VHH binders against Phosphatidylinositide 4-phosphatase SAC2 (inpp5f). Designs and how they scored, part 5

Target 1, 352 residues: Phosphatidylinositide 4-phosphatase SAC2 (inpp5f), of Danio rerio (Zebrafish) (Brachydanio rerio) (a8e7c5r167to518)
Amino acid sequence: YKIFMDSDSFYYSLTYDLTNTVQRQGELGKSDQPLWKRVDDRFFWNKHMIKDLVDLQAPQVDFWVIPIIQGFVQVEELVVNYNESSDEERSSPETPLQEPTCVDDIHPRFTVALISRRSRHRAGMRYKRRGVDTDGHVANYVETEQLIHVHSHTLSFVQTRGSVPVFWSQAGYRYNPRPRIEKGERETMPYFASHFEKEVETYKKLVIINLVDQNGREKIIGDAYLKQVLLYNNPNLTYVSFDFHEHCRGMKFENVQTLTDAIYDIITDMRWAWVDQAGVICQQEGIFRVNCMDCLDRTNVVQAAIARVIMEQQLKKLGVMPPEQPLPLKCYRIYQVMWANNGDTISRQYAG

## First folded at step 1 (VHH)

Design g1 (framework vhh_gefurulimab)
Fold by ESMFold2-Fast, scan of step 1:
Structure g1 (fold): chain B 352 residues (1-352), chain A 123 residues (1-123)
Amino acid sequence: as target 1 above (352 residues)
Amino acid sequence: EVQLVESGGGLVKPGGSLRLSCAASGRTFSSYAAAWFRQAPGKEREFVSAISWSGSTTYADSVKGRFTISRDNAKNSLYLQMNSLRAEDTAVYYCAADSGYYDEDYWSEYDYWGQGTLVTVSS
């Protein structure tokens, strides 16, 4: 599918629904309705255009309304080639190019796509107020989907990120900014519950990964979050705290291995969405909800590390990757660049 | 509603020490960030030191190593220990506190202010 980028990191496609994950598209079923009537409203940024076109009685309104998301899209084709020699990439008299030979017979290939969708419900710069609002929506909410495509197989793994869902604020651009708790626990609970009830309805189970510093100025937010989770007492929520600042400098993948090793069983049990020509093979049974306070880079690094573990499991099951050998370095370099671009784009949208 | 009352100001010789106190009434300090500001004769009000509700401290470069901010949440009190005082430290010192909860002007660093206490450093 052809995907277009507009200014300010807006994306659209004439043929593909960028607002829905592969799993949600399957759940919606087959429909003769135009694309814009089937979209996920959370990520439908140009929804207001529909009213104006209907009011004008435009005869081809379905042609004029193309759903636009704000976020990030990148698609890459990766070749599993352990030989980095340029000689092997070139045709020679001993290995002539043959018309009947399929290119896939030489080296395994797969497509990786990364799609991040920013929620429209907390649109604009909210540098004064973070957290949850009275509608149960959180600041900085983004759904990130990693797609693997091989022949007729499409595999999808989804994660979310967003602000800690209590009422809190932090003034921007001040010499000494500090977080403030705006409401008590009892007053917060209906809105905290509203947020997680919507999340559980959409994703079934949530594993919360809190990357807020356990010491210093961020502690107030981390303590409030944990206390609210414990008071809410929902069996569909699992809470994991990781002190990223103490153990991970320079935002390297290797530095988050302690976390991914500790939650490996949780990652594996969550599974992924898997669809082929005949239909749905399996579904993702839950989602990671990752947060930090000011450092969007911490969230991106952790999500990338989790997604990498999932990708390797997927590629091994598809027979694209050997069970006891990592991917070629070139594949990881491209993968790391994709996730870095994702993080940079999201950071720019919120850092303003 | 929070009311702040400063005390402990007075006349001190250069090189001397003085401890300022700020008492809060109406609500406790446990939810509030608090700070000290000063205003010298003929000058604008300037930041001196701040303490978060959790006890993290920040100091202006002009007072680092000489002044210490502290709080006693049980007594609803904020303190500023001033050592090695200089003539240029002469000012009216103001206690300031954040509401902890949102107020209409949270772009200002502090919602509540005391009336000030005069510190004069001269021989």
Scores: ipSAE 0.000, ipTM 0.115, lowest interface PAE 17.3, mean pLDDT 74

Design g10 (framework vhh_gefurulimab)
Fold by ESMFold2-Fast, scan of step 1:
Structure g10 (fold): chain B 352 residues (1-352), chain A 123 residues (1-123)
Amino acid sequence: as target 1 above (352 residues)
Amino acid sequence: EVQLVESGGGLVKPGGSLRLSCAASGFTFSDYAAAWFRQAPGKEREFVSAIYSGGSTTYADSVKGRFTISRDNAKNSLYLQMNSLRAEDTAVYYCAAEDWYPLGYSTDEYDYWGQGTLVTVSS
């Protein structure tokens, strides 16, 4: 027999709807409805609790139901300081205890937040069958939102990840298992279409980034995906394939630059959500849907690299980052740790 | 050596039935997707039916409801049960198998082929 240990991370807030992106919250508008009636059902993990409380005739259900997501949340304040030196460490006399005037003009600051929301559909641990199911839901579906906050400005960039939406499986108990396609294109199409119809309804335009290897064992899944996309022929879908095996051996942020450089115009044209006290300034036009076959680390690194390009554009627009200089290495290191923690948390939720 | 050998072809009257068999050897058949194609006199090879390693099936519109594809992995065999046969079903029937590509309706998606078995539907 086997023992299973829950390593799930659950998050909630009494004042903020964690199930909706900044853009979706804006689209819903201000309402006097309680939080649980306004949430995105895909990420509403304690939805069953509402039925139980209603069945018990519990009074003031609104006070007892706080929406909970499963996923990841991390918030960091970063300082744009290019003058890091050991000469600044404390010595006699202790000058760092004095607060200088005009500190904000010397060292710009910004808050970065990373929120990943795991879909409650297909939320079981990784086992034999993957891909799409007969309800149009895919395994390993996660929406990741990166937030930048500076003074009154909130900026948001959203990406999704999920399994290749065809019917496929992989032997779970053999070394280097060969993936298999379980259904043909005609039988797959209603469920493939169902998945992308919901995605297009939510996000309007999708740029699919397929990280499945174009050679060797993973090729069968990549070929099936491309063929299904071509047969579906939806103008709201753009398909991009990137051969990880060929281009990114020993994968790191710097090694994925080839991909982000190649799709730079697509990234820039997608834009981001931007709000301030006066309301909506800008909206994100579409979404990246990133997938790999088996290595969740590849998806995480690619999403992090795309989000970094967006963050740099946002910070330059806000005047927090100089137009012709990268961020200080310290900022980049904190950013990498945040995205690594995100990837590790998602991987653990699917491993067991 | 990968080998596919078809059998069960023959002469049958319109409205009759035939069962074709394909014997696979030289590979682990259960890991492969397999298909039936046919070639009528003076025509190109056309897709008839396919079965994936997991058992899911697909059929050409011209045979749907009349033909049934099946497999027996213990016997390394693929079958095509053909019912309500018509003169238009007269063709050489080919067994095909593939490991790496998703099953499609094109002959160029299959690396392994049998030599074919003739089916004649005539009075």
Scores: ipSAE 0.000, ipTM 0.113, lowest interface PAE 19.7, mean pLDDT 76

Design g11 (from g10 with E98D D99L W100R Y101P P102Y L103G G104W Y105F S106K T107P D108S E109A; framework vhh_gefurulimab)
Fold by ESMFold2-Fast, scan of step 1:
Structure g11 (fold): chain B 352 residues (1-352), chain A 123 residues (1-123)
Amino acid sequence: as target 1 above (352 residues)
Amino acid sequence: EVQLVESGGGLVKPGGSLRLSCAASGFTFSDYAAAWFRQAPGKEREFVSAIYSGGSTTYADSVKGRFTISRDNAKNSLYLQMNSLRAEDTAVYYCAADLRPYGWFKPSAYDYWGQGTLVTVSS
């Protein structure tokens, strides 16, 4: 699929629906409706053009509106080569015109794509605000989809991130402003419930990964979140708290393995979307909803670690990755850069 | 030509068990994914369980641990073993099948449907 960038961090495609995950596109595949009627409204950034064109009774509106997302897109092809430069240089070409060998016949290859979709809700606010609003929308909401493509197989794993869905704010300009809760539990519940009811309808089950510090100034937000989850008492929600500061001091990404090891069964049971030429082989059953308070890097690191566990399971299932051996280091370096670029782009969109 | 026919429904006491069967004809059942849905009086049709062509299974939370979906491709049959039945399990149970099932939890994802079999759980 050909994907275009219309400006920094805005993306569109003439042939692919960037607003929907592979799984949601499959769910909509029974409909013959025009693309713009099938898009996920949350990520349809130029939706206002539909209303304007319809109000003007413009002809052929279906051809004039191409859905645009705001977020991130990166696609990379990775080669599984354990000897790295040694294997690639085994026989140097003697002439520039030597017929090239097909790498696909020598080493396994796969495409990894990363698509992040920023919610259009609360995105145009003049002042930065946190938490949930009275429409049930949360600040900083992003859906991130990791795609693996091998021959006829397309595999997808989706995660979300967003602000803690209570009413909270930080004090005006200053270093390290103290957060505060704006509404009590009873006042908050309708909007908290509205947010999660929509999430459950879309994703079926949610595993909340709360990365808010359990000590210090962030504790007030983490405590409020846990209290609301317990009061809401929805069996489709699983709540996991991880003390990022304690386990990942100095941003040691390897220490996130403590979390992924602890939730390995949850990650595995969630599965992934898998489609081939015959149709759907399996579907993702649930989603991780990851949050922190004021450091978006924590969320990105955790999502990358979870997505890596899934990718390794997918590649082993496809026979691209050996069952008892990690990928070549070069593959992980490219993967880490992709996720770093994702995090940097999302941070710029919310931090200015 | 394509036909799905459910059987095995009936009256059972709370805590009892039933096994539903679905007989498929007019297509190569082994290539298809199949699912069970149910509809209680005055309610919408809800997902119960699904089984992929490769044998992977999915269950609604309300039945997980109590119901088991299985298939026998040699007999072109789908089964639902229902244990520890409750009054709230009372419904018409439907068999559904599709070659390319998109959105397993939605009735609209399935092209082929049976007529349904009634399960009543009461004392």
Scores: ipSAE 0.000, ipTM 0.199, lowest interface PAE 16.9, mean pLDDT 78

Design g12 (from g10 with E98R D99P W100F Y101S P102Y L103K Y105L S106W T107S D108E E109S; framework vhh_gefurulimab)
Fold by ESMFold2-Fast, scan of step 1:
Structure g12 (fold): chain B 352 residues (1-352), chain A 123 residues (1-123)
Amino acid sequence: as target 1 above (352 residues)
Amino acid sequence: EVQLVESGGGLVKPGGSLRLSCAASGFTFSDYAAAWFRQAPGKEREFVSAIYSGGSTTYADSVKGRFTISRDNAKNSLYLQMNSLRAEDTAVYYCAARPFSYKGLWSESYDYWGQGTLVTVSS
């Protein structure tokens, strides 16, 4: 892959569609359409240039418009090397001894890529009117895809994040301003439904993970969300509430493990996209939609934890990781840095 | 500069008890999860027990009911009370701490490590 960065937050590629997940690219199939006509409109940040180029009567617009996403891209090659352990499983009496040309030649390797795609709808709407708008778009919407590549195998796991899709606001020049609900459930329902109808069409099933505090200022938003989900009554929606403040005060993120343990079966049942040279091996069936009110760090920590569970399942299934042994420290540290960079980048995009 | 220093290791007979201590310095210990790992000669590093900043604990099945992990944030200290010791508990015991929140079963999840203290269980 050749991926270019126009600035610290804008990415494009001449050969790869950054707007679509691996699974969506497979669903679109082969087409004679140029790349920019096949992109996911939600993440097509330079879409307005299409109109301008057509209006200028520019011929061969395909050569002039390269789809650009706003978000995050990081790609790392990781080596599974257990040299941190006193025991290094290099050869046993049962295994023929062979001296490798290089130590790196004997260790499994995999590529991990992290791609976050910020929605062009409601871009820059970190304050003022949050939540859902009358077009069914939500503030702070990002699709994050984690890719694992080994030999001919490409595996993908996708999650989304976004504002609670009710009409609410939090604005002003006061420290820690209180949020307000701007419409009742009756008036909210058409737009709430519009948002989730689009999400269900795209992702089929949604597991909502609500990280809004169950006490204090944030409770009003969490209560409104749950009430709206119950009134909507869509069997494709599963609602999970996790009181982040109660479990993870300050920088004490140890208790996020409580959440991933509690939803382990849901994570496993969701599966992941898996493609090789022969075609599609399996598909992701559903998506996690994670939200918080203002602290984007909560969402990032939770998504990273879920993505780690998936990655370990994928690597064990590929034979890259032993069933009873975790990743080496080096791999874990690189992985943590990737997810930290993702969170920092998204936070900067919404903070200005 | 983070430092973890273990103490309390030694020789003990099967069925005996030992209390390990770990002194932390160079960071706000109360904001960190802490754990004990062990490594026997010729074996991989093994998880023993972890205690989260909020006081919640986890134990390896091999030590559950025999070992108790505890912390004293006022003293920046971590403890492991080991009871009903067996020959297979013989190992170098390491204190570890981490800021990031994943299950404490994986040594690679921990950013800070002590130098270790030897525990020998034999007659």
Scores: ipSAE 0.000, ipTM 0.115, lowest interface PAE 18.6, mean pLDDT 76

Design g13 (framework vhh_gefurulimab)
Fold by ESMFold2-Fast, scan of step 1:
Structure g13 (fold): chain B 352 residues (1-352), chain A 124 residues (1-124)
Amino acid sequence: as target 1 above (352 residues)
Amino acid sequence: EVQLVESGGGLVKPGGSLRLSCAASGFTFSDYAAAWFRQAPGKEREFVSAIYSGGSTTYADSVKGRFTISRDNAKNSLYLQMNSLRAEDTAVYYCAAVTRYGLPFWSTHQYDYWGQGTLVTVSS
């Protein structure tokens, strides 16, 4: 019902499992187990508290521990109101006009929630060594879920981000740090495979979006990533690379549109999770795994653009958004602020 | 549990009239907005008319001026008076009800509760 923020961007809820996506909660089904046994361990930041209480043989441990995530949560209600007097607006709305009453809202509305969950593995630390470790965990791993709530309907779309899963490093105190590959392809493969085996088990299919520069200093990391993907040869992985000229300043709208247009069929085929009072209507068929080397801004902008395409498809399916026109500009302004806040929060957690 | 039961459908000649009724049970009908939808053979379910809890009404362009939606909260009933019927009005007619408004009234997804439908055939 309520979501609280503690400190350092830690979030909890007394009634909702913030560690699991809507789709994973549905997959868990009915269970007699307490919340802390059902949570996603990757995002269960206060898990050590459970161990300490069990070690102390504390009675009623289930009553004392609420799962806490680290990351970002923002919830906004958006009103679809095209009532803007503008000479540039074409033709009248095709749908019948709503009639106001003393009880009913006159304009369609929907809730957008954005939840980012940082992995407890390697999160909150600045490493000279980045990428993948010997446990198959990657630096800066975050799962981001966008929720749309309308009446009894809940729709969800999930993406992940994380470091390129090879063994690489960058000097922490040099003015011009050059990235370096620490292990060869054969030495890397068991850990690269471990990472993607876990990802495929959780998300089934992965579309890798690599935003690492194809020229200059970052090329060594992008080359290593592509070579490792090709050697791994897993049919559940699709590799997509885009080269952007603007580094860590954000991307131009044209670049973002070019990317989403190029992968539009992939986005549409992935679908989204959809549940109502009767149960599951639709499932998400895979996940985007987005990365860059040092610039988290590019990753956030790309994920926001993909999530926007999905949101528009969802809203059209629900009849909230007409097929022939976009949402009101004020809706997009709120949406952009939500995603900017998400990116800023994650960047602060990464950099310190 | 909420239940909606339609009645009043039947065979009628072009230019004729029919009055459909929807009986609501298991809830306080006066708290709900209600609507009529129809589905013709081989077509998707389409909006016909809606009436809000406060009594305001709206109509699809194809039925405006010919159909009248009304409610009787004391009898927990919704009505659709259909005049000047055309062959194109042939469909199964459904009543629907909702307490919270998040989607447009013409969207089938706005409504939680639906009746089983009543068949209206306009034919010679």
Scores: ipSAE 0.000, ipTM 0.155, lowest interface PAE 19.6, mean pLDDT 77

Design g14 (framework vhh_gefurulimab)
Fold by ESMFold2-Fast, scan of step 1:
Structure g14 (fold): chain B 352 residues (1-352), chain A 124 residues (1-124)
Amino acid sequence: as target 1 above (352 residues)
Amino acid sequence: EVQLVESGGGLVKPGGSLRLSCAASGFTFSDYAAAWFRQAPGKEREFVSAIYSGGSTTYADSVKGRFTISRDNAKNSLYLQMNSLRAEDTAVYYCAAHPGYSFLEWDRSTYDYWGQGTLVTVSS
């Protein structure tokens, strides 16, 4: 698929629906409706253009509107080569090893794509009022899809992030005052429920990963979230709290592995979407909904770690990765750069 | 012959600002990710901020919004602009370089090259 970038933040494709995950595209099935009528409205950033074309009574609107998302797209082809990929530093300068070996033709290859889709609802600066609104939309909502492509196989794993869906605010923009809860549990429940009912309808089951600090200024938001989840009492919601301050002080990745190890069975049970030329092989049964209060880096690190576990399971199933051996270091370094770029791009979109 | 040399450390009052510099030599700096780490007396060396070769940045929660990392590949230099300094920021600050950026791995042992450090003291 050919994907175009309109700017650093906007992406489109003439042939691929960037607003829908692989699984949602499959669920929509065969349709004689034009692409823009089948798109996911949450991520359809140029939707207003359709109204303008209709208002002009244009007879061929379907041929003129290409859906545009705001977010991030990166695609990389990776080669599983243990002889060369483990020495990234040495491979950077031109080595005296002259010719690429013919063995390159026998090494497994796979494509990794990372697509983040920012919701058009509640678009704007993250320092404004956050949380949930009266329409059940949350601030800073992003759907991130990781794709693996090998020959005719396309595998997909989707996660979401967004603000804690209670009514909360911070008074200042430049000096980070203590957050405040603006409504009680009873007043909040219809909007909290509206948000999760929409999420359950779309993703079936949700595993909430709350990265809000369990001590200090952030605790009030974490406590409100947990209380609301318990009062809502929906069996399709699983709540996981991870104290990022305690376990990932200084952002040590090895501490994030404590979380992925603890939820390994949940990750595995969720599965992933898998399609080939014959159709759907597997479906993802649920989604991780990851949140933090102020630090977008926490959310990105955790989502990357979960996505890495899934990628390794997918590559082992496809026979691309040996069952008893990690990928070459070069593959992981490229993967880490992709996720770092994703985090940076999302952070910039919320800042201005 | 690879060398990283930090400069710009010193004594500063709480609420003050400092700009640290790191001069790289003996390798193609533009191909490397670079980071700042710090070590306070009696504590382990901790991550502060990183910038990879493509320009994306990451920050430890304790410094986010106060510190800004930047690079100038033409000058083979890395910078850390430190604003709103606190007593807790008192530490020896180290420049480090990594051949490929590792957002998921802040492990000090993965960095190939390290400077000798520059002392920052926040006190009156």
Scores: ipSAE 0.000, ipTM 0.147, lowest interface PAE 19.7, mean pLDDT 77

Design g15 (framework vhh_gefurulimab)
Fold by ESMFold2-Fast, scan of step 1:
Structure g15 (fold): chain B 352 residues (1-352), chain A 122 residues (1-122)
Amino acid sequence: as target 1 above (352 residues)
Amino acid sequence: EVQLVESGGGLVKPGGSLRLSCAASGFTFSDYAAAWFRQAPGKEREFVSAIYSGGSTTYADSVKGRFTISRDNAKNSLYLQMNSLRAEDTAVYYCAASRWETLYGPYEYDYWGQGTLVTVSS
């Protein structure tokens, strides 16, 4: 399939539904309905165009509406070759081999794709407005899907990120002002519950990873979040707090491996979506919902680390990766660049 | 003592050019991947460009075709040539080094400079 980029990180495809995860596409079933009628409304950025085309009595409105997402798409083919140098020499079309056996070094290959979908809800929100609104939508909401494709197999792992779903704000200046809680717990609960009710309906179980600092100016937001989760008392929510330190120079910090090791069983229990030509083999049972207050890079780092653990489990299951050996360094370098590009793009869309 | 020191920042008009330098000391620079990040007032630190120990480079989409990263291991130096500067490029620019050749974000880099201010305005 082909994916096209419009300006400002808008993406579309004529043949693939970029608004739905592999798992949601499977849940919707095969249909001869036009693509735009099957899309996830949260990520359908050109939805208004349908009304305009219908109002103009366009003869084939279904033909002309191509769903567009805002976010990020990158696709890479990776080769599992442990013999390549770190500076990999580009070979000519001709090899220096005198008598080729008509056999290439047949190394396992896989495609990794990374798709981030920005929610169209609250797209016009001002800088100081954060958290949840009265419709249960949160600021800075992005669904990120990592796809692995090998032969007929497609595997998918999905995570979300978004603002802490309480009513909070910062001063109107473009500085890092002290945040404020705008509503009490009782007033907040209907909207907090609305947000998580929709999340549970869509993703079944949520593991909340809170990266908001437990000390200093962010503590008020972290305290409000934990208190609200405890009061809500939904058995489909698991709350994990991880204390990140912002480091600018030479300071040691708790590495992300400590977090992924601590939650390894949770990651494994969540599983991933797996489909082949015969149908659905496995479903993802839950998602990680990762949040921080001021630094989107914390969220990206944590999501990348979790997604890497999942990718390795998937590749081992498919026999593409040896069970007791990491991928070649070259594969990880490409993977790191993909996730860095994802983080940069999301930061520009929300922090700018 | 490990240190990264940026220089070359300043005031430049839209469409102008600047060359940033970063001097590394106290460690074997040639063994490290190095990167430029920038931070505009009130915003998070964002990735600009990276160069691996082997010389391969990567760029943020917003700077591709306009900025060029390079290194000189003999001089323990990292450079960023910035062309066709825009008002949106106004930020404090930081150089960073990673022994692990990590590109996820700022928390993954081992060493950071203090930053150099670039202001693009008339």
Scores: ipSAE 0.000, ipTM 0.128, lowest interface PAE 19.7, mean pLDDT 76

Design g16 (framework vhh_gefurulimab)
Fold by ESMFold2-Fast, scan of step 1:
Structure g16 (fold): chain B 352 residues (1-352), chain A 125 residues (1-125)
Amino acid sequence: as target 1 above (352 residues)
Amino acid sequence: EVQLVESGGGLVKPGGSLRLSCAASGFTFSDYAAAWFRQAPGKEREFVSAIYSGGSTTYADSVKGRFTISRDNAKNSLYLQMNSLRAEDTAVYYCAADYGLGWYEGTRPDDYDYWGQGTLVTVSS
């Protein structure tokens, strides 16, 4: 597929629906409806074109409107090769480095794609009002999909991120503004419920990963979130809290493993979407909803770690990677750069 | 423009008493939570006591019953009355304040945006 970038952070394709995950596209695949009626409205940034064309009763609107997302797209082809070449081998005058064609034939290859879709609701930089609004939309909402393609197989794993869905704010006039809760629990509940009812309808089950600090200035937001989850009492919600600063000092990736090891069974039970030329093989059973307060890097690091666990399970299931080994170092480095680019792009969209 | 300035530190004998003061400018203590922290030589900065906008107070177990936190809104000043002083109370004492902390305990340094420079208290014969 050809994917085009219209300025920084806007993407479209003439042949692929960037607004829908592989799983949602499979669910809609039996529909004879034109593309613009099948797109996910949350991520359809040029939706106004449909209204204008319909108002004009324009013919062949199906051929004129191409959905545009705001977010991130990166695609990489990776080779599973545990024998990385050294600089000393290349520098040898008697045994120069050679690129034999048999290396491409011997080592398994797979494509990894990363797509982040920013919600058009509450679009704009987040300086003061965060959290949920009276329409049930949350600030900083992004759906991120990791795709693996091997031969005829397409595998997908989806996560979301967004603000804590209570009414809260931070002052925008100083370096480290203090967060405030703006409404009580009773006043908040209809909008909190509206947000999660829409999420449950879309994703079925949610595992909330709360990365808000359990002490200090962020505690007020974390306490409000937990209290609201308990009062809402929805069996489709699972709440997990992780003290990012306590466990991930200096942002070492290995320290995030404490979280992924603790929730390994939850990650594995969630599964992933799997599609072949014959159709749907299996579905993702739920979604991780990851949040922090004002620092988007924590969310990105955690989502990358969870997505890596899933990718390794997927590659082992397909026989592309041996069960006793992690990703080859070169693959891991490219993977880390992809997720860093994702985080940087999302952060820039919300920075001022 | 917000400033906190501590005073009242000094040398005191074990069992003695000392009163620390913290003067605020650029804001009023009645609208803020305020706290005392201390840092002993070679140790981490630790919580001593806090007073919230509503007037409620909290104390570290090591000072409970010996130290009393108070404020004077007319003078825009925070105080720490220290009684029955021990050698282990020797530290640089810091005044801290921030808005909204009455919604949680305010027992960590990271809970506070505004800090004074500190005043040294030495308990020794």
Scores: ipSAE 0.000, ipTM 0.120, lowest interface PAE 18.0, mean pLDDT 77

